# VH-VL binders against Vacuolar protein sorting-associated protein 28 homolog 1 (VPS28-1): the designs that were tried, part 23

Target 1, 209 residues: Vacuolar protein sorting-associated protein 28 homolog 1 (VPS28-1), of Arabidopsis thaliana (Mouse-ear cress) (o65421)
Amino acid sequence: MEVKLWNDKREREMYENFAELYAIIKATEKLEKAYIRDLISPSEYETECQKLIVHFKTLSASLKDMVPNIERFAETYKMDCSAAVYRLVTSGVPATVEHRAAASASTSSSASVVAECVQNFITSMDSLKLNMVAVDQVYPLLSDLSASLNKLSILPPDFEGKIKMKEWLLRLSKMGASDELTEQQARQLHFDLESSYNSFMAALPNAGN
Short names: E, the ipSAE of ESMFold2; O, the ipSAE of OpenDDE; V2, 0.75 times the mean of E and O plus 0.25 times the DockQ between their complexes.

## First folded at step 13 (VH-VL; framework fv_ontamalimab)

Design k2 (from n6 with heavy chain E55K, light chain S32R; at its last look DockQ between E and O 0.02; V2 from the best seeds 0.00; counts 0 for: pae O 13.5 > 2, placed apart)
Fold by OpenDDE, look of step 13:
Structure k2 (fold): chain C 209 residues (1-209), chain A 121 residues (1-121), chain B 112 residues (1-112)
Amino acid sequence: as target 1 above (209 residues)
Amino acid sequence: QVQLVQSGAEVKKPGASVKVSCKASGYTFTTYGINWVRQAPGQGLEWMGWISAYKGYTDYAQKVQGRVTMTADTSTSTAYMDLRSLRSDDTAVYYCARDRGWLPYYGMDVWGQGTTVTVSS
Amino acid sequence: DIVMTQTPLSLSVTPGQPASISCKSSQSLLHRDGKTYLYWYLQKPGQPPQLLIYEVSNRFSGVPDRFSGSGSGTDFTLKISRVEAEDVGIYYCMQSIKLPLTFGQGTKVEIK
């Protein structure tokens, strides 16, 4: 006798997404605890934490309708992962970045914003790779990226990345929410994102902030 | 002084191709889009398409889709419109016009003088 | 495609008298950004079109104050308070809320 866990493809996808979200939260909790206990170096922690944050951001965005509240999700499943919830939802940046930001007001704001920009770039590019090409999927991601870039004072107003994102947002704003980018448009957007990301990284100070 | 200067009149046979140029001056070429609009004798205005001088993005009207190619040369600040497989009903004055923004949504504020294209056997 | 319908198609006006042209769109030109993407152009004899009004009611640079635009949604009007000889030509409304851009049929304005 075969036991079916789901009734259809949509339900299956839902359960898989929930499982993935659960896994990310648990992994983040474990990582946070390891860092606090000095079981992992700051550099290794930051790298792994950033990956988890980006993955979480991408997944949570796609699940916004089904899981509008991550804290509620964690409570519902009694995950007892308060550190992870804080890191992923409240802070949004690795602890190392958060601490650097606290050390110097001017440096801290910059570091936090830089981390946000990096996350939004990667999230946007990864979403396209996952064929998330609907306007209602792409627009919020680019909007967040544009907003993040605008927060960073070290970037000039005419920074190419800012201009490109703004132009794409304007283009998308003229489309219907359910409309999808063509393959060519998606490729071009990805190219623009990658180019902007590279320019962004090159413009950052070498001080390791 | 912001100006768009187009190439001279063309006479073509049916089935031939025509390439009209539009040289921009007096502004940063890449900061604005270029529209192409044509007008048949005694008729109204018809939008043909748009090109971003910045990114090279294009969008063409369905009526000319497959027969038209718009390009922009940033080194010379010149836009081009190539129309192939010409028909008698392609006889018109062709205008290039600058969009007020990067996208073709904000109206056309500067126009070329027009290029007359006549298609006759 | 959005259909733009102008009325009348021709208008003969005595110099100094007012003129009014109507433009109707097949769908609303109001965007969620709060802007309405309706434009008016004048094409004088033997010349290319020139921009008169952008976004329903804004006069373009150099346009005399005797020109005014109004309307909302799908109904728009261009008014000339005092028609002058230099105002002779064909007036076009245009929408740009979505591609393809579409024009009205044009309204020919002549002097009596």
Scores: ipSAE 0.000, ipTM 0.531, lowest interface PAE 13.5, mean pLDDT 88
Fold by ESMFold2, look of step 13:
Structure k2 (fold): chain C 209 residues (1-209), chain A 121 residues (1-121), chain B 112 residues (1-112)
Amino acid sequence: as target 1 above (209 residues)
Amino acid sequence: QVQLVQSGAEVKKPGASVKVSCKASGYTFTTYGINWVRQAPGQGLEWMGWISAYKGYTDYAQKVQGRVTMTADTSTSTAYMDLRSLRSDDTAVYYCARDRGWLPYYGMDVWGQGTTVTVSS
Amino acid sequence: DIVMTQTPLSLSVTPGQPASISCKSSQSLLHRDGKTYLYWYLQKPGQPPQLLIYEVSNRFSGVPDRFSGSGSGTDFTLKISRVEAEDVGIYYCMQSIKLPLTFGQGTKVEIK
């Protein structure tokens, strides 16, 4: 009832989506500030930051034609949320994940590979929540994830994520390109992705440090 | 392949209700809104209302306000139109059609096959 | 409500000849974002409507280039440069600047 203040559904929906995007960016800025000030535990921060990142990616994807550049959106609305913009747009991962990746003992590209793995996990899980279940939509996502996991030498050969993603790629390779995952298959893949992501995060240096 | 598949034809008596389903496939359901448009026999197109699949916002045509409820189930990618207190002038083919919800670069670019609802004594 | 008025209500066209359909709105369809929300649909016999033209003049994917739209404000035109047998059906203009969304009465196009 309350949303009927607008006469035009297109204009109303546009402003409400912009308000939601604004709210996500502001909430992320506040969360980043709270973390820097030690007002929230690293584990609480990481959980909430992941939720904001996933929500941001879903919303920004649905708005891509209207808001192609998030930095320009923030400038237009004078948000002054540089920490949030970095987190949501540039980094794509919580600061805790970024710190663990950077704490690798080598000066190699480990941090960039870890960030790539995290991005591929999030993209894969998010796409399933958006009902992208066709084989030709899912296979490239899992292929990218599997490739990024194989680049990361700190993971053991029997790492859960490597095994499960290879198994899924094999299953998908036996299906037609236009076939869709069944509801049960999509649910299982989402569970396997979440389980593998949790194991991946636990396997990073500084887990429980 | 982007598709909207609607439920089958219905025959109803005056005063009854009808619930038409519209199942979406081949695209991200939450990135589009769903319009409902009807066409009485031999007549033009009449917009009935709209639902945002993402936020669940609805707007209804005045002629059916109070008699219609539009819903969307994101877990099944299905939109529903429930029209109550049916009258003989509700006899029509009912279409669902997607658009971008709030700013249609293309308009109603994909339509369902239509559901014939006949209201007879 | 914005009233959409199409003329003519029917057309008989010799194959290969041009056709033109007028659509007038009771108020401007120009939005303050600079876009004009006028759309054209074709309903072929026994089929649901299909999108032809969006935002006055843009052809939707797969629509032949013999279809063109033009106009501004309240006065719009759909032209078919060479009518073919597959173009038979009822053409509707639609506005989407204000709720309720409204369609013109339709223009039936037939081949002589």
Scores: ipSAE 0.000, ipTM 0.470, lowest interface PAE 12.3, mean pLDDT 83
ESMFold2 (binder alone), look of step 13: mean pLDDT 94; pTM 0.963

Design k3 (from m6 with heavy chain E55R, light chain S32R; at its last look DockQ between E and O 0.03; V2 from the best seeds 0.00; counts 0 for: pae E 16.7 > 2, placed apart)
Fold by OpenDDE, look of step 13:
Structure k3 (fold): chain C 209 residues (1-209), chain A 121 residues (1-121), chain B 112 residues (1-112)
Amino acid sequence: as target 1 above (209 residues)
Amino acid sequence: QVQLVQSGAEVKKPGASVKVSCKASGYTFTTYGINWVRQAPGQGLEWMGWISASRGYTDYAQKVQGRVTMTADTSTSTAYMDLRSLRSDDTAVYYCARDRGWLPYYGMDVWGQGTTVTVSS
Amino acid sequence: DIVMTQTPLSLSVTPGQPASISCKSSQSLLHRDGKTYLYWYLQKPGQPPQLLIYEVSNRFSGVPDRFSGSGSGTDFTLKISRVEAEDVGIYYCMQSIKLPLTFGQGTKVEIK
């Protein structure tokens, strides 16, 4: 006798998504612990941590109705991943980014601004990955990102990321709210976001380096 | 084998509309875009527009903007180009061509055989 | 729009001899992703165009090695080392760095 684990394709997808979320949290926990134990370089850690954060944000956003609370999810499944939960939900940025922000001449407020920028970059990129390409969806995200970038004093006024975001906002402002970006436009925007994100991360001071 | 097969020749009067079909086979239809290019008699190639087979997003050349509609039917792996308000200078061979990628960046690697559209009084 | 200018517009070549076609763009075709979006097509008599070269210098599948592409920025060249009878047709360069896609005027290659 065959036992079906799911009733339909949608339910299957749900379980797969839960499994993926579980995996991301576990992977992040392992990564955090490895970093603390100096088993991985800061550079390697940051790269992998950023990937996990991006994937987490994308997935959690898509599961917002089914999994509105990640902490509860972790508790429900007895994951015992407090470091991961902090990193993914509370911090939203790699530990290296937090430390750089804290160690720089910047105050705690600067660290929070950095985290905000990272969050807005990730949210914007993830939105596009989720096919949220309507102007009324994209514009607010880019606006928030632009605003966040402008709060960070370590970024010069001519920072390319700032310029690109302003240009996109201008372009979007000329479109209807219900209009959608073409696939080409969406991909270009994603590219611009990604490049800006990389430049942003590179512009952050290295703690002790 | 990757192939694009277009509909047959059309003869239309000025002001009429024409709809050309392009059936794709030999590959996953939704993974690539479709370009439309036309060639007037004895003239060069002119890009008309592009459609994403995955999302249906389109970009049209300004010259045909407002008169052209490109669509893609994923169930039949067929792209369509509808050109309205035909005029004599629309007389041309119309080609559908697969982009090497999902975006119109990577060049056209597979072409249909062409559809002759003649607009005359 | 990016203007693509080919020279010459016609070329008559003796079989076995080399041929060269120039294509110039009104702006650089180098994208920030590091790729240059220049393509070459051949349209043989009575046939649809066919892809020869993609991204300046890459031969498309099935294209003989006698065809080569070169160039950078705004200046590009298609070369045929030894022209054969089957190479007769109209050659087009095309840019796809931005929309609209634009073609050169075409270069008609004939055999003497």
Scores: ipSAE 0.012, ipTM 0.551, lowest interface PAE 9.1, mean pLDDT 88
Fold by ESMFold2, look of step 13:
Structure k3 (fold): chain C 209 residues (1-209), chain A 121 residues (1-121), chain B 112 residues (1-112)
Amino acid sequence: as target 1 above (209 residues)
Amino acid sequence: QVQLVQSGAEVKKPGASVKVSCKASGYTFTTYGINWVRQAPGQGLEWMGWISASRGYTDYAQKVQGRVTMTADTSTSTAYMDLRSLRSDDTAVYYCARDRGWLPYYGMDVWGQGTTVTVSS
Amino acid sequence: DIVMTQTPLSLSVTPGQPASISCKSSQSLLHRDGKTYLYWYLQKPGQPPQLLIYEVSNRFSGVPDRFSGSGSGTDFTLKISRVEAEDVGIYYCMQSIKLPLTFGQGTKVEIK
């Protein structure tokens, strides 16, 4: 008595994914409000916000066909979640990280690029913690990170992070999309990301000088 | 035999309202979105809005925002478009059309026969 | 809003000869997933529109193989290899990459 299998499967997957998207947006709005109201510490806020951002980016990429405009999705479902939409779509980083990035930059253009770099570093490291080790999961993350680092003119061309990410992109480009990093490769990539992130943060000028 | 059957032609004066019905049959009404598209005499097609048949969420074209209400009754598998404060330039044939998907992104594969609405003094 | 521009607006074709309709969008209709959200409709005289082509080049169920769609990005073409009397009507392209959905102005196809 079922509708065609194609429609049934697409319908089920669509409702599950839309419910998940709705939940992420709602949870982020509540988290943002809790942070502003001092109901959660900055450290706990940052950790939870980053988890929501990572999940949002993964889900929104997979839903791009069906939900090309996240702001319209939120409006369509009458969500009234403007803080969440700003955080997830416009900013892409927790408020605590956004403030640190702004304090470390000399210009608005540099501040925006610095925030992008921080987001890409954190997303890449957290994705590895979530055991996302397939080439087609990792390559886009490192490509985005490499591109953002190249936009930041205060970094020299031989900056550790630029070199390391180019090396990893070359390694991944020689693998199949469904291939997975070995445990040793994943540990090395995580180490290279951490080392590059620390070097990146150290290379930023002191905004309080 | 997927089908959309619309209510009959209407003649209205400026300032009145019109409610066009769109009865669906031959498919599960709640699995697809319903678009409303109108066509003024001798003119092209103009999208007016969309409704989610299952939950009644809507998105309206800016030109008719504030004057239109789209609703759906899942118990009768019927969508409605209520256009208020009619003007002479609302004279058109009004179509309902099923989207191939749940949201209004996948093409309109089934169209109603159209409802002529004439607004004249 | 995305503007859809069709050329020509009117086309008179000898029966059995080909016809070609151009549709240009003001923005790319290519989605990041590799799909392009461009659709073609035919409105025969006295009838509602009917779907001909979905996602640039896929013929909808029951559409004869003399209809073909092509194009990418912002430039799209509908071709009819041999126009028949039943093909007369107004052809519309439509985009669905962004709301509001928008149509081209229409191309009226007649036979001589």
Scores: ipSAE 0.000, ipTM 0.439, lowest interface PAE 16.7, mean pLDDT 83
ESMFold2 (binder alone), look of step 13: mean pLDDT 95; pTM 0.964

Design k4 (from m6 with heavy chain E55L, light chain S32R; at its last look DockQ between E and O 0.53; V2 from the best seeds 0.00; counts 0 for: pae E 6.6 > 2)
Fold by ESMFold2, look of step 13:
Order: C-alpha cells, then structure tokens, then sequence
Structure k4 (fold): chain C 209 residues (1-209), chain A 121 residues (1-121), chain B 112 residues (1-112)
C-alpha cells in the first residue's frame, strides 16, 4: 500500500531535500568519529569527508531560505552531531586539511586566511570531480577562491593561481548561468586548480608540520 | 490567502481528551512548521509544542509532556493536537500558528482563529 | 526555560501620544549565527495574536512605521510613536533562541 508522505511534487522535493540534509549530517558525524577512533585511514577519511562537504554546501545553499541556520536544524532534530556541524559549517575542510593549514600559519589571522584558501581549493577541485559543471555552480567557487588568494599577503601578485582563476572567471562571466562546461573545459579547469593548489602549498612557509 | 482554520469549540470533563484540528491552505504545507499555543482565560500566551509537518518530528513543552500528541496529515494539509487527561487548568483557547520556516525559530506569521476548550465537571 | 519579563503590564495612553514597552530576558537572545531571536506580537480584542516585529527591529509586512523595535542581548523595547485607536490590545514579546518558546506576560494598551 502506498504511504502518503506529501501532497504534490513541491512537497515531495522539500521532503527529499530535508532527508538528504539529515543524511549528510549523520554520515559526516559517523565519519568524524571513525577518524578519531582510528577506524579509517587519514587518506580515506579526507576523500570521503570532502565529498560530504561538497554535497552539503550545494544542498544547504538550495535550502537557504527555509533552513538559514544548519546548527539550529541539528539542535531542533536532536541529532547529537556536534562534530559534523563543526566540520560542515564552522571548518568547511576535513580535519586532516585543517591540521596542515594550522601548521602552516604564523599568526591566528594568517592561519584563518590560509585555511580559507585551502578550503576553497579543495572544494573547487572536488566539486568538479562530482560533475558540478554549470556556470552558476562553478563561478561562486572560483570567485571565493580568487578572493581568498588575494587576501594572503605571502603570495606575489603574479602567483599562478591568481592569474589562472582570474582568466577562468573572465571566461565564465561571458557564459550563461545555466550553461555547462564542456568535458574538455572541466578537465582543463581541474588541471589548473590542481596545479595552482600544488604551487600554493609549495609557497607556504615550512612551519608546524 | 494563506490561512489556518481550526475545529470548533469543545466542552469536556476532567480526565477526557480533546483533539483540535488545524487545516492549512494557500501554501505548501510541508515547507513550514506548526506551533501550538494556548491562552487560559485572562492569561498570557503559553507555547505547547511544535511539529515538523513533513516529517512528524515534535517537541513539547514540559508542562504537557506525556499528555499531548501532535500529528500532521500531509494528504489533507491538517495538523492535529490531541491533549489527554484533561484538567480544569487546561481550559483555554488553543491556537495553531505557522512558523516562517521549517524550524520553530523564525516567528509565527499566520495564526488560526483559535479553538476554545472548556474543562468542567 | 528563558523567562521573559515585560513592563509595564498595562498602559493607558492618550490618543496621538507615544507608548513604550520594555521586555527583558533571563539570558541573552543572541545566537552564535549573529541573529537575535526576539519577536513582538499584538493581540487585538477578540482576535488571535499577530506578528508585529521579527528579530528585534524588523517590521512584519503590513505593520505601520509608527511601530519600532530596538534592543540587544537581554533588553528590548517596542515603541509606538503615536498611539491610535486600532493599536488597542495586548502586546507580547517572545524569544526563540531556545525551546520551549516563551512569551512575556503581556502589556495591555488602552486608550484613555
């Protein structure tokens, strides 16, 4: 027998989005606990955590008007997912990445900017791996990345990542918001992001491993 | 034309139960939470609890915990509040009120007309 | 539970004169998301409550500009710059920083 959970397509979409948000938060909590308990390797953890973060950011953005505060969502539904909420909302990067970013900083202000850059690089690269190739999905990611790179004073003005991201932003600004990157364009963007990320990491001071 | 229409007045004896209905129209029922608020004669407003219309999640005020059940029927866009083991101090006007979001934190922007429940022997 | 305390509990105002209602909470209504969860409602005689002000100072749709809200932390004020006959009723503040939602005792505003 059919169980009626909603009246129409709009109600079904809201229910499904709610259930997906709940599932992402729960999965992240389990992953965080597995990592702390040494039940998963740091490499496996980082890969899975980044996938969850990308999915979360996309979904939470689409639900912004109805669920403007994810922390209150988790509190209300008594999810007991404090590690997940910290990871997804406060940190925005896997614990392994957060530790490397903190080790690279000389001050609290510098640590914050470096963490922001790392977050933006990883989010952008993994969004492309998850086939998020529409201009209105990609442009904000690259804009955030470019802005964060410009905040970091240890990077020269001609840093590879700044130049490449500016070129991509110009290219995307001439496209329609619903247009998608071709396979070739997405592959090239991923390569440019990865190359820029490697150069960024090499430019950081060798401090606090 | 967003509105909440409640069931009619009830007169009950102590120990009985009452079930108040709240029919929603003019909006997507599952998008917003429903609060229940009561007002005893000559008294202020008292929050009783809240339900997530889409998922049936509830949170109840401690004073009524164990005696109240809130439900939602998405097929009819109707919320229900069932209050059991009635006492004389449950005599009040009972309101349903829509929150401005899925969660109960954003202000109650639409209120039902109220349902008077009188508990007397 | 967060206690909300309104003063005065009743107020008799000459038409066209200002009115001011204080609301104090037993703890801060500022959430770490940067928002303050304080609301004002008006219950006119024989009617259900209606939302006036959300998040301290924002007038809800259709609310006249003679109503203004202010405050922060634990201390909040609703002002009516010029009371009119249609403003008669009971005013309630409410917090939603934490469940259960709690209301002030109400302030009855009358025209004298």
Amino acid sequence: as target 1 above (209 residues)
Amino acid sequence: QVQLVQSGAEVKKPGASVKVSCKASGYTFTTYGINWVRQAPGQGLEWMGWISASLGYTDYAQKVQGRVTMTADTSTSTAYMDLRSLRSDDTAVYYCARDRGWLPYYGMDVWGQGTTVTVSS
Amino acid sequence: DIVMTQTPLSLSVTPGQPASISCKSSQSLLHRDGKTYLYWYLQKPGQPPQLLIYEVSNRFSGVPDRFSGSGSGTDFTLKISRVEAEDVGIYYCMQSIKLPLTFGQGTKVEIK
Scores: ipSAE 0.040, ipTM 0.567, lowest interface PAE 6.6, mean pLDDT 86
Fold by OpenDDE, look of step 13:
Structure k4 (fold): chain C 209 residues (1-209), chain A 121 residues (1-121), chain B 112 residues (1-112)
Amino acid sequence: as target 1 above (209 residues)
Amino acid sequence: QVQLVQSGAEVKKPGASVKVSCKASGYTFTTYGINWVRQAPGQGLEWMGWISASLGYTDYAQKVQGRVTMTADTSTSTAYMDLRSLRSDDTAVYYCARDRGWLPYYGMDVWGQGTTVTVSS
Amino acid sequence: DIVMTQTPLSLSVTPGQPASISCKSSQSLLHRDGKTYLYWYLQKPGQPPQLLIYEVSNRFSGVPDRFSGSGSGTDFTLKISRVEAEDVGIYYCMQSIKLPLTFGQGTKVEIK
């Protein structure tokens, strides 16, 4: 008797997504270990780690209904990737960023706030990529992002990202809840988010090291 | 309606093998796992193992490890449990049960009607 | 393996009276995700088990409100406020904090 894993495109996609999730977790674990062992530079680590985190957030968001718990996923498949799980799920930022934030003269919770900001940026950008362009979908995400940015004292009041988010929130507030952003608006918002994210990362302590 | 329909009763000799089927309907087969639980006459429930229909991943109870194989045919939405080297103490009602989630951690919400397997010389 | 211990193993109840079943686990069923992975099942005579309670205190769909679950960590209780004839059967607690899944011995509930 032939046993098939899938019989249609949707099932195949699901399988591929699971495999991809597995791969991301394994890759992150390897990267974390390499960093701890000083096999790669902090700069190289941070770059690769950020890529994995972004990829993970995008994928996990799309799998939220099927894979609501990443820790349980890792446990079920006996992945033994505790460092990866921490990095991807708990921290949400590269170790280098986490340490820089912790070392800053800002609030005692600066590291967690930085992580929150990063997560909110990624969530917002990925939502747009998924064509989630309704006002009632976008507004909460930007609101959370704006709030997170405001919690970080190292960012000045005139930080570009703060200004842009406030402007967008104001614009959205004038729209109906069921209204949707146009393609042009969505593209502009994505651009603003990306630009703000880059400036945010650059504004973090020792970002140039 | 979500349903699990199992194959009929089996009578086997010691040392033989039995294969029980569990046909699922009323839901997307690959989105949930299937557990197998058995109950000896007058006894409690014993978990045998679990299969992910999406990945084919399996995890078996130690008591049946090496003797059991769980499979899933996505084309027919049917799960199978093959138990080899049957012994008298394998006499039981065997149930397939759907996990409430994609992993075996969220409880079993739909059960098959059970398959009686009798092992006797 | 996690050992699940039920008490009592049998209970005879007058219709309309309350019933209580205890379930203890050999280790905590609280996961770091904040959920407690304890379930209750009822197996009526001649039938497969059916889910009653999931995650300690949540009634499954179609389950009457006379059923309630409580507890934390390693100690759990199923209560029936007013036992009815249709409640006759064997009740099982089950843990799913880790594999293998394990059940209690079962509690047989009968009507006087």
Scores: ipSAE 0.202, ipTM 0.655, lowest interface PAE 2.5, mean pLDDT 90
ESMFold2 (binder alone), look of step 13: mean pLDDT 95; pTM 0.964

